# Designs tried in a protein design chat: VHH binders against Protein HIGH CHLOROPHYLL FLUORESCENCE PHENOTYPE 244, chloroplastic (HCF244). Part 31

Target 1, 331 residues: Protein HIGH CHLOROPHYLL FLUORESCENCE PHENOTYPE 244, chloroplastic (HCF244), of Arabidopsis thaliana (Mouse-ear cress) (o65502)
Amino acid sequence: SAAAVNLAPGTPVRPTSILVVGATGTLGRQIVRRALDEGYDVRCLVRPRPAPADFLRDWGATVVNADLSKPETIPATLVGIHTVIDCATGRPEEPIKTVDWEGKVALIQCAKAMGIQKYVFYSIHNCDKHPEVPLMEIKYCTEKFLQESGLNHITIRLCGFMQGLIGQYAVPILEEKSVWGTDAPTRVAYMDTQDIARLTLIALRNEKINGKLLTFAGPRAWTTQEVITLCERLAGQDANVTTVPVSVLRVTRQLTRFFQWTNDVADRLAFSEVLSSDTVFSAPMTETNSLLGVDQKDMVTLEKYLQDYFSNILKKLKDLKAQSKQSDIYF
Below, E stands for the ipSAE of ESMFold2; O stands for the ipSAE of OpenDDE; V2 stands for 0.75 times the mean of E and O plus 0.25 times the DockQ between their complexes.

## First folded at step 16 (VHH; framework vhh_lunsekimig_d3)

Design u5 (from t2 with G35A D106Q; at its last look DockQ between E and O 0.61; V2 from the best seeds 0.64)
Fold by ESMFold2, look of step 16:
Structure u5 (fold): chain B 331 residues (1-331), chain A 118 residues (1-118)
Amino acid sequence: as target 1 above (331 residues)
Amino acid sequence: EVQLVESGGGVVQPGGSLRLSCAASGFTFDYYDLAWYRQAAGIERELIAFITYGDYTNYVDSVKGRFTISRDNSENTMYLQMNSLRAEDTGLYYCAADSWHEDDFQHWGQGTLVTVSS
């Protein structure tokens, strides 16, 4: 095509120049690390904080500060950027509407106005089916806003992060603390954020993906009870599990926290109704894998992810035990 | 370039406190268990504390209750808060990172000196 590429006026823009928003978060760190390893020129947008994000600079990225709740801070961050990868999520103590809606709208509007060539947005699987959950409604509205903006984009719906299960289940089981379970039939196909980052960068380089909505689902969908049982087996310890229909709020908090998108009470209450509905947070990956040119066998399984986690801990505990049993023997 | 850099060592009096930091360059802590090792003069380096990705911690008995290990993955940094320091805590303190996911890789810092003396 002879169509002119929309770039920021008066600034030469390399196609490898990317801005990662939410760069210090669980997914954002993996995006930045992999993009740098693949030779991208990475700028990281981080919220102003007392301590700078020096590790991102040490990696070779450029760091800029902006606050999505303050739209006037955004335009300078976009100068010289070709692609935006938006991993931003509001802090648990902040209103979801401020960061996840108003901030996103401002960012998308600035990106369009400044001629950003591609915008990657992370959403939630089934968000169009659950308007009763405020975060899902906001994600879906943001998808529609992005579609209507005229900005070239990729929307990636996620099901859940394996990383969230470490803090919710693996560590408490190792520490012999209580974990909360439920017999709800809802299943989640957790994915390792390292795999999400890899697939994102593959999708970003593929022009066939422009304007598409993709769902990234892990190799298998798991219930909460299945995850707990797996952690018990791998730790070699029985968990202190309470199955609590009456305590639905606690289960909702734990489940929404491993999505790492919300701790709002209203979201937890509304999300508990979704969990009761036999909903599956998974999607067939055959078409997505074919489109991206990847093989399902290259995705880490939850079993392998957790086995690796527990095995290294056991090695360290053995080392500490051996040191404690050292003795000096004099003859 | 992959590096671990310790800071915060120095000279303190017995009963004092000191906070060590370890910052990573060139990799994320997400797939690493982190540890502090100590080496006193003429002795082999010993593991004194470790912390996993999800903040599971464990310590050698001689420092339990006095030292606290922590990590902040959003800062790619590990810490060791050392309280109630004793003369026998004197030594070179190393941070280490052990891969737990697919790669069996270990990274070491150069060490930071802690001296507990009057």
Scores: ipSAE 0.672, ipTM 0.871, lowest interface PAE 1.2, mean pLDDT 81
Fold by OpenDDE, look of step 16:
Structure u5 (fold): chain B 331 residues (1-331), chain A 118 residues (1-118)
Amino acid sequence: as target 1 above (331 residues)
Amino acid sequence: EVQLVESGGGVVQPGGSLRLSCAASGFTFDYYDLAWYRQAAGIERELIAFITYGDYTNYVDSVKGRFTISRDNSENTMYLQMNSLRAEDTGLYYCAADSWHEDDFQHWGQGTLVTVSS
């Protein structure tokens, strides 16, 4: 009989008390940083790791160890918390169902039981249209579960991160490594995670947004080819593009499903299939911007983002080359 | 406050190896470009290696193939693995950092001394 720690109703929870789940991730870090900058008291739920996430503490956040795959660890993290921002995503090495479903269900249930007053959940744009993709299905189910929980919540559907494009395309092109491309006409309106964090906190403060589903999208939707072309132009070199036909991906997925140990690979391939479809991961931001009181002009474009990135790298390269020439003269 | 703290320096024989570490605090480490500089006696500080946001790396020719720069974003630590050390590698090694939005390194450590001597 797990003694329901009757948290005495009496300690007023400060509205500025936030728990960030997935605080070490690409988006989570930005949420933590932005929240701290805006004066929130931030607690970070971090999985036990050999090297502690000391940088979060250095920023001024409190770190608590818990694991979504271990539901018994979750309740203690919610004590004194007003708002939960759930940025957690399963690692590629982990089964999707354990963290992204079971873990999140447990978190939502605990949040409800503990009297959490606000819950922010990040989902995927058009997740309801792709039940064949396990991650999308789970995200959609989680949206529903959260809605049914009765928690005051905001669900934010995301299209994609600009940050992911650096490792996927920009760096490989610079290193003259093979880039994987698809002929898929899929378009994604990538967004800067910093903008996502900014908008999230604005949304958090707006009570009119309670219970709403929002979609955050970048200013333009891009195909993989367009992104590659942009990177080529900015890098001043051609990419070694290896195009994988969607048909090959489908066959591979079917083959991998026969092996239980490859389920994770199959699930990832399923996501790739969606990226290879005619699906557009974009949404008009006019209503959202109006609701949040923000200007579209304040959002970073992918062109500017990548231009800045490549410009910086090229400058550093120039400096490094200059140093190399100087060293040759002294020998 | 942004802090960079170098460690791992010491005395090593020619042909030996050292691993330098740079512990970073006070900034979003994963969105920063990082670099190693060194300064030999009587010589200006020189850029020897950098690792950018996204883990693009490059090296000065004199250390290419011998040194490896890397980073662990989970630990906010940058490393320099130095192999096949030479007498000319002797110097004070500095860690530097800047936002990838910035063109120049703005943050510097205090340095760690590497001495390669028979």
Scores: ipSAE 0.618, ipTM 0.880, lowest interface PAE 0.8, mean pLDDT 88
ESMFold2 (binder alone), look of step 16: mean pLDDT 80; pTM 0.789

Design u6 (from t2 with T28V D106Q; at its last look DockQ between E and O 0.66; V2 from the best seeds 0.61)
Fold by ESMFold2, look of step 16:
Structure u6 (fold): chain B 331 residues (1-331), chain A 118 residues (1-118)
Amino acid sequence: as target 1 above (331 residues)
Amino acid sequence: EVQLVESGGGVVQPGGSLRLSCAASGFVFDYYDLGWYRQAAGIERELIAFITYGDYTNYVDSVKGRFTISRDNSENTMYLQMNSLRAEDTGLYYCAADSWHEDDFQHWGQGTLVTVSS
């Protein structure tokens, strides 16, 4: 039984018909926006929400409701779909197993049964090297499940989003609040989610993707201290940095295991240990760029991303000040 | 089609509260600074509050402590919580989105009327 058997010859699957799962998330909404701009027919799978995702419909996408924890809701979302782009990650209040493992298994099984022609899965760089971190273990297990499923797929390992650095470092520095620093040499090659979306859609169109596993890394790998220093320069303000030695972080984790603390605490400490190690979240992009036919110079740098962020804030602050001075001139 | 749609305006008594919403269509907020502008009778609209992607905010002095701007990028929506409303707060309230990459490029809403009256 081949995928083509599930679709009768008189009912062709549109190559431009895409289902985006996790469509309201940081990456997902970029994928949806870009796909619509490139002329795809986009369906967005969203969970039932207190506030509806009306903006996706206003963009011209179709919105369907389904819950990955309820497998019976999935098959209807896949009717007439050629490609699935899976951006879903569980919300902080949900168990990781419910969305990131059981939901993914159900979705992949339904995609196989429905004859989906291509499945794009986002994973995490180095997920095979950190089984003690639950999300990384689940991502790696999902990679293997997808590989064994027989689905035509692309797995894309990510290193980190530039978007996360705004809230973690840029805003606290502007507000003169504390930020965490460390001496750890860990480096992350952050990428702008617009670039991830662009590369993903290019990868979709490439029928001859050898290797089946891609890692998307930003142009440069950064330590925490290097990011803080960059934000300080661009904001024109010194950061209030609390520095924690790596050895202190590792001692804390050992005590947590010994005292049998809750899973939530152990999970946070396990991930902190990874970030405090010599781990590098980066990969050479030469082969990936060649395979996709893209130029590294077209990628947004972290310097440019943050410069644009800070410069526009200054413009707004000047506008507010100029408004106040204009009213003062006449009174 | 690129547009901003405001809602939540209405009539309220002095000292009351309103919550305005602004939903984006056709673009993501991620690369925009968002703002609320107010236009009182007989004057040009003026910026009263703005918010960045990471929720850095600033306000004109006349609304500080009374108004709170916020955004939810996963809903592509911005909000203005307006407390302790005064008669001089009456006017049309517009939302706007300014691109990081374009000095004068803005997206504007249609305006929503706020009337503070007994």
Scores: ipSAE 0.616, ipTM 0.838, lowest interface PAE 1.3, mean pLDDT 80
Fold by OpenDDE, look of step 16:
Structure u6 (fold): chain B 331 residues (1-331), chain A 118 residues (1-118)
Amino acid sequence: as target 1 above (331 residues)
Amino acid sequence: EVQLVESGGGVVQPGGSLRLSCAASGFVFDYYDLGWYRQAAGIERELIAFITYGDYTNYVDSVKGRFTISRDNSENTMYLQMNSLRAEDTGLYYCAADSWHEDDFQHWGQGTLVTVSS
């Protein structure tokens, strides 16, 4: 009989108390950092690791060990929490159903039971249109579950991260390694995770957004080919593009990198099918920007993002080469 | 506050190996470029290796094939594996960091001493 710790309804929970789930991820760490900078009291739910995520503590966050795959560990993490921001995604080596469904269901249920006042959930744009993709189906089901829970919540659908493009295209091109290209007409409006974090916290403070479904999209939607071409131009090098047939699973890995999705082969195949379609992962931001009181001009463009990245690298390379020439003179 | 703390320096014989570590705090580690500098006695500090956001790496020619720079974003730690060490590798080794939006390294550690002697 797990003693329902009757959290006495009476301890006023501070609105600044946030639990970030998935705090060590690409998006999660940006959420933590931004929240701390804005004066929130941040608690991070982190899976037990041989090496603790000490950097979160160094930032000023509190770290609590729990695992979404172990629901019994979740309640203790929610004590004294006002807001939950769920950035968690299953690891490629983990079954998608365990973390992204069962774990999140448990988290939402526990949040409801514990009287959490705000719940932010990250989903995928157009997840409702692709039930054949397991991750999209799970995300959509989670959206519904959250809605039915009665929790005050914000659901944010994402299109893709700019950060994933660096490892997938920019670095391989610089290293003269093979880049996997697809002829898929799929377009993705990539967004900087820092902008996502910024907008999320703005949304969090806006009570008019409660119960709303928002889509965060970058300024422009890009095909894989367009991204590769842009990287080539900025790097001043041609890419060794290997065209992978849509049937090849590796295309799915690329998509998973964009969203830190699970590397389940089955899920990857499903994503490959979506990539073969004329699917556009983009949405107008005019209404969202208006609602949040933000300017589209403040959003980083992919062109600027990649330009800055390549410019920085080229400069460092120049410096390094200069050092090499000097060392040869002394020997 | 951004902090970089080097460790792993020491005395080693020629042909030996050392692994340096740089523990970083106070910033989003994965969004930073990181580098190793060294300064020998009477010589200007020199960049010997860097690892960028996205894990692009490059090396000065004198250490190429012997040194390996790496990072663990989960631990906010950068490493320098040094193999086949030579007397000329002796010096103070500094960890450096900058945002990938910045052109130059702005943050520095205090350094760790590496001495290669017979």
Scores: ipSAE 0.566, ipTM 0.856, lowest interface PAE 0.9, mean pLDDT 87
ESMFold2 (binder alone), look of step 16: mean pLDDT 78; pTM 0.781

## First folded at step 17 (VHH; framework vhh_lunsekimig_d3)

Design v1 (from u1 with T52N; at its last look DockQ between E and O 0.56; V2 from the best seeds 0.57)
Fold by ESMFold2, look of step 17:
Structure v1 (fold): chain B 331 residues (1-331), chain A 118 residues (1-118)
Amino acid sequence: as target 1 above (331 residues)
Amino acid sequence: EVQLVESGGGVVQPGGSLRLSCAASGFTFDYYDLGWYRQAAGIERELIAFINYGDYTNYVDSVKGRFTISRDNSENTMYLQMNSLRAEDTGLYYCAADSWHEDDFQHWGQGTLVTVSS
């Protein structure tokens, strides 16, 4: 009990003991929910906040507080943990370097020192081909740092979340507001975050995945115009499109580089480089599906995802209008 | 395991305000349309406001401009801000979550009482 160092390789921790970083985020919530459903012992690393994240504890997870920008808070979160699943991304108001680089470096270094047995990192497809995009450069540098760290790891590159299209296109079209379009022909293979979570946990159980780089791409790649057209059809409304040529988007990228504190703007404009240089932002999934033992037919399509979203809204709108007109006694 | 818990009900004078909260356990709000329903004595439960992912909202005409529904998926919580309350707003307020990924899957809270009286 007088040991000078409280770290040992092969300590008696259960392989089902996982720490999810970024647990309240769009992907992190799905990871936590799925892992709990599959019987994992889930710990959630949550930044200190005025309102507690009690829903994670109510789900049956353990909640611990730490801030990746404050490395001294990290070691306690890793005690008794076998696997780290790192879903963290900086808040929109924070410099991208603070969480997505310095915080990740601190977390990886601490995970190595504490003997973490597996580290899952989410990156971005083709991040190695877009060093001019700050988030992609940082993701690629983090991939290399993780590879050089000696940690047993899985790197999962993502193409985009279907959830992001709701705020960008579906809601503005329903609200009869302008949406941004572009003349670029680039196609993006968006994936449902619930499918990302499912595939991630399958990958965790397969020892042959250890050390590999996987890319998760949705079942079909879509242009911006194709997404807008799909939303128009499903909403039953024409979109009010403001078309911005790709060349104009490049100019606004320069302005974003001058404002280090506007991560949301930088993420929005990073899309312009994908639109100008990549014809298809996707990867074939046949090898990945075979390696994971999954069937592509089980993945949610964007058509189904948006159809379900719009159908539910349209049903509710019909119900509300019927209730407001119930004074009619004709029929 | 799966449940919705309302809070924030109470007694308020006409013209007053209340803020209701609805916290979810056992599921994420991401794939759910969330709603507030109101039930007065002897009347069937009626939908008064809903909010879906991305914060698309709509309201029954009688509460438009007075009530505001919101959600925070990172806190797995929905809210209803009720202003300019009237006597006809008295009733039990239920939160509900309708899955748009699973047919006929709906979760209900226990209800929180709102009384508008002098």
Scores: ipSAE 0.664, ipTM 0.876, lowest interface PAE 1.3, mean pLDDT 81
Fold by OpenDDE, look of step 17:
Structure v1 (fold): chain B 331 residues (1-331), chain A 118 residues (1-118)
Amino acid sequence: as target 1 above (331 residues)
Amino acid sequence: EVQLVESGGGVVQPGGSLRLSCAASGFTFDYYDLGWYRQAAGIERELIAFINYGDYTNYVDSVKGRFTISRDNSENTMYLQMNSLRAEDTGLYYCAADSWHEDDFQHWGQGTLVTVSS
């Protein structure tokens, strides 16, 4: 039981005290790691789970159990906190409204009530342009709610994670499994979550960023086809690509809406529809980079990211094959 | 500090099964490639299976179809299910780990002994 340090009323809160919400997620863990490396005192809000997130503790963070779907659990997590970094998202099996809206609203309200000095919120690029997508609508509404709250805050809109491409494309290609794609010309400027974390903490320290909306985008916007082609090239093998027409997705979404239990599926399909449009999820980074004092060359490219990934795998495969040949000689 | 601790080794008859575990601590487990090595007496240590970031798996030919490598990121544990064990599978089994950015395994456990004998 991590003793809730009852900071007596009036005890100054250290500016280095950070609460990370969604600390176990793809982005959240990078935030935690980077913050710890930079000398912050990091508390992680983690949902109760059978297997505790011991890795966070091992890193030097404090873990507190709470659940955004249970607002009564939130206030205790904010005691002694200066900054909240909210990178939480609902699980696919959870209603979007409960976690990503009601939970976030509760968190923001509690943060305000508790005197949190800084709030970082991760949103989605172009969320204001896609009200038909429930998650995007909720993200946009949350942006507005946060703005209206009076909290000192930074809103960061994201385009996509490079890390998500590994499970979606790289591994299936290596395993000669089907890769699912759309024929949509949608381009996404994927970013390494480590870079996102790095830039976030830089932004956190910059008072000129207070109250601003930023968009973080990778160096280049990629279509699904381009990503697949890149993976094929790097893997040295062809992908088994199954293309799903957007029209089929739309019909499926409409059908799934008739079933309450499939609402989550419908919502996901809605997101897929947007990704299947002629939309570009990218933003120029020149101004942002200038504002943050960072160089674009320091950002990881998708080519480099995937090259490293595949290179590592291929080397291990070579080692396995070499050993297999040797074993055959002895038998 | 990165720590890898193997368990589950023992004596088993030919044709038997054994499940090895590797408990990991001190690193971001879910972003690491993991592998199993084994070393038979008088023989150089050999890589027999690996599971990378993203759960891609591959095996040395001698264990294909018999061994299954898996990982549970929530438990920071890697497993090796070994079925249809043979005398030639006898050896010290090592857990290995490296970050997916690294080409070679850099971290090793102390090993667990597997003995297949009638």
Scores: ipSAE 0.494, ipTM 0.838, lowest interface PAE 1.1, mean pLDDT 87
ESMFold2 (binder alone), look of step 17: mean pLDDT 80; pTM 0.794

Design v2 (at its last look DockQ between E and O 0.52; V2 from the best seeds 0.41)
Fold by ESMFold2, look of step 17:
Structure v2 (fold): chain B 331 residues (1-331), chain A 117 residues (1-117)
Amino acid sequence: as target 1 above (331 residues)
Amino acid sequence: EVQLVESGGGVVQPGGSLRLSCAASGFTFDYYDLGWYRQAAGIERELIAFITYGDYTNYVDSVKGRFTISRDNSENTMYLQMNSLRAEDTGLYYCAADSWHEDFDYWGQGTLVTVSS
């Protein structure tokens, strides 16, 4: 049952041996934490950094350094690995997507050559419909490459992270600063990254999922105005909204904060065109929930996510003021 | 084994600076409000500064403009930069993490800061 993992080629590996790529990112951290909690043997592929990723080791994961732009560094990271979970979605400061594409191709090819038993890839909802957006083009091309590779895989398209809304809306509202709104009708079904991690590990264990394309959409799709209104209500403060046309957003950094996907200028400019297309980033979850054996009530709603965030902050602010003033409440 | 580990305390002269660090083991900071507390002799532990996910910050008046709290979720670490230190800043400094979900708090062991001339 539990086979020893060694460096000799051809030795069977345990199904619990997982490599997580992008392990320090917003989603990657949650994948690593959850997988360790569920008893997996987790190795984390981390790009070379000035400081080591000691917290991952403290958690009980193994950390290896590799540079995906240098394919020769990849094979060692895969020795003894059964499953790869590819969470890499960030871009280099430079807008050079061909390096990221070549690195991903090399990773997939090496995974196939080394007999990796399952590859989990995160993509973006509607990526096949927006080749003008470099990040979406890369995601879609990677989906096709995986399909043609013969590698056993699961592709999971994402709509958006609830975590991105904290910095974009919740914090500025608490600070009584301007909040960037837009007249675009675009809606996004944000999902909590903890739920994404939980659903991923459920999908990973289900052989009926092998080879399928899944979309993970949050419980409801929200416009920018709806998110701002929710934050105002929960904070007990009115937002100072600066509404700008989508075309003006093309020349600012605010668009990339809105989606929290990339700092790349080319991606930012291309996303302004997607916003003007009346796009809805959501999908029905009935079939996916049934296939995974999960109940929608187990998913965190945006209302609950933000309520938890604001309630604890407001309690802390109340405590700070009470600590500094005479007893009895003045808030 | 979930814990917080502080470092960076020490002895410094008035007007000097120190930087405290707090690293989390066994959990991510993503769903926590983080804080630094100070306990001086004869006084109960007091909140000095806190920081949330997304970096909303607040401070007690006595340290405003002198102390800066920050966090780096990709390093799972929180910091307190203390400048223009005064004798009244002497005390045991604790890192704390307050969960969004259910009231359970993690506390560090504390790190001693002594400001003396």
Scores: ipSAE 0.670, ipTM 0.874, lowest interface PAE 1.2, mean pLDDT 81
Fold by OpenDDE, look of step 17:
Structure v2 (fold): chain B 331 residues (1-331), chain A 117 residues (1-117)
Amino acid sequence: as target 1 above (331 residues)
Amino acid sequence: EVQLVESGGGVVQPGGSLRLSCAASGFTFDYYDLGWYRQAAGIERELIAFITYGDYTNYVDSVKGRFTISRDNSENTMYLQMNSLRAEDTGLYYCAADSWHEDFDYWGQGTLVTVSS
């Protein structure tokens, strides 16, 4: 039982004290890693699990058990915290309203009550333009709620993660399984979550960004077809593309999500919902880069990201084949 | 500190089965490619199976249909189910993890598998 260090009333909270909510997620773990690397004291809010997220502890973070669906568990996690970085999303099996709205509201209220000095919230690009998507609506409402709370905050809208493309396109292509393509002309500027984490920490330290809404977007916006084509090229094989109407894809994705990717399902769901829209999920980064003092050249391109992935796999395959041929000679 | 700890090795008769486990700690397990190597006496270490981020799997021909590699990201554990074991499967089995680099970055200490009548 890690004794909650009762910081005596009046003990100044260190600016390096960060609570990461959703620390086990695709983005959250990168935030934790980056923050630790930069010398922050990181506390991770993690839902109780049969298998604890020991990797976070191994990295040097503190783990506290709490659940956004249980608001009574939240206050204790905020003791001695300067900054909250909220990367949490509801699980597919959970109602969106419970975690992504009620839980977030509770978290923000508690943060305000406890005197949190900085709050970072991750939202979705163009969420204000898609009220028909429940998650988008909730994200937009949360943005507003946070703004009205009076907390010093940064809202970061995201377009999509490169990491989600591996399970969705790269692996199926390698396995010669069907890839689901949409005819939707939707373009998404995918980012590496490591870059998102890097930029977030830079933004965190910049007082000029207080109260601002930022959009983080990758170097290029991609259609599903373009991503598939890129994967085909890199894999050296053609994809079995099944074009499914968006309406059917939503149902199928809900069903398939039940079986394979339980832990990242929330991020995928968010992404899936975004991809179901006929909109371009991209934003110019020139102003953001200037504000943060970063160079666009430092961001990973999707081409490079996937090239590295496929190169690694193809090398392993080559090695396996070479070994197989050698074994055949001795028999 | 990054650690890979193999377990499940032992002595088994030809035709028998073993299940190897590799418990990982100290890194983001679910974003790594994982693999099993083995080294027989007097022979160079060889890659026998791997599982990537996204659960793509492949095997050396000699173990195809007999061995199954899998991973549980929630437990930070990789497995190798070995069925229909043969004498030639005898060796030290190593767990490895890599972060999309050319070579595996992390190695376990190995677990010994002995197939003998």
Scores: ipSAE 0.087, ipTM 0.618, lowest interface PAE 1.9, mean pLDDT 85
ESMFold2 (binder alone), look of step 17: mean pLDDT 79; pTM 0.786

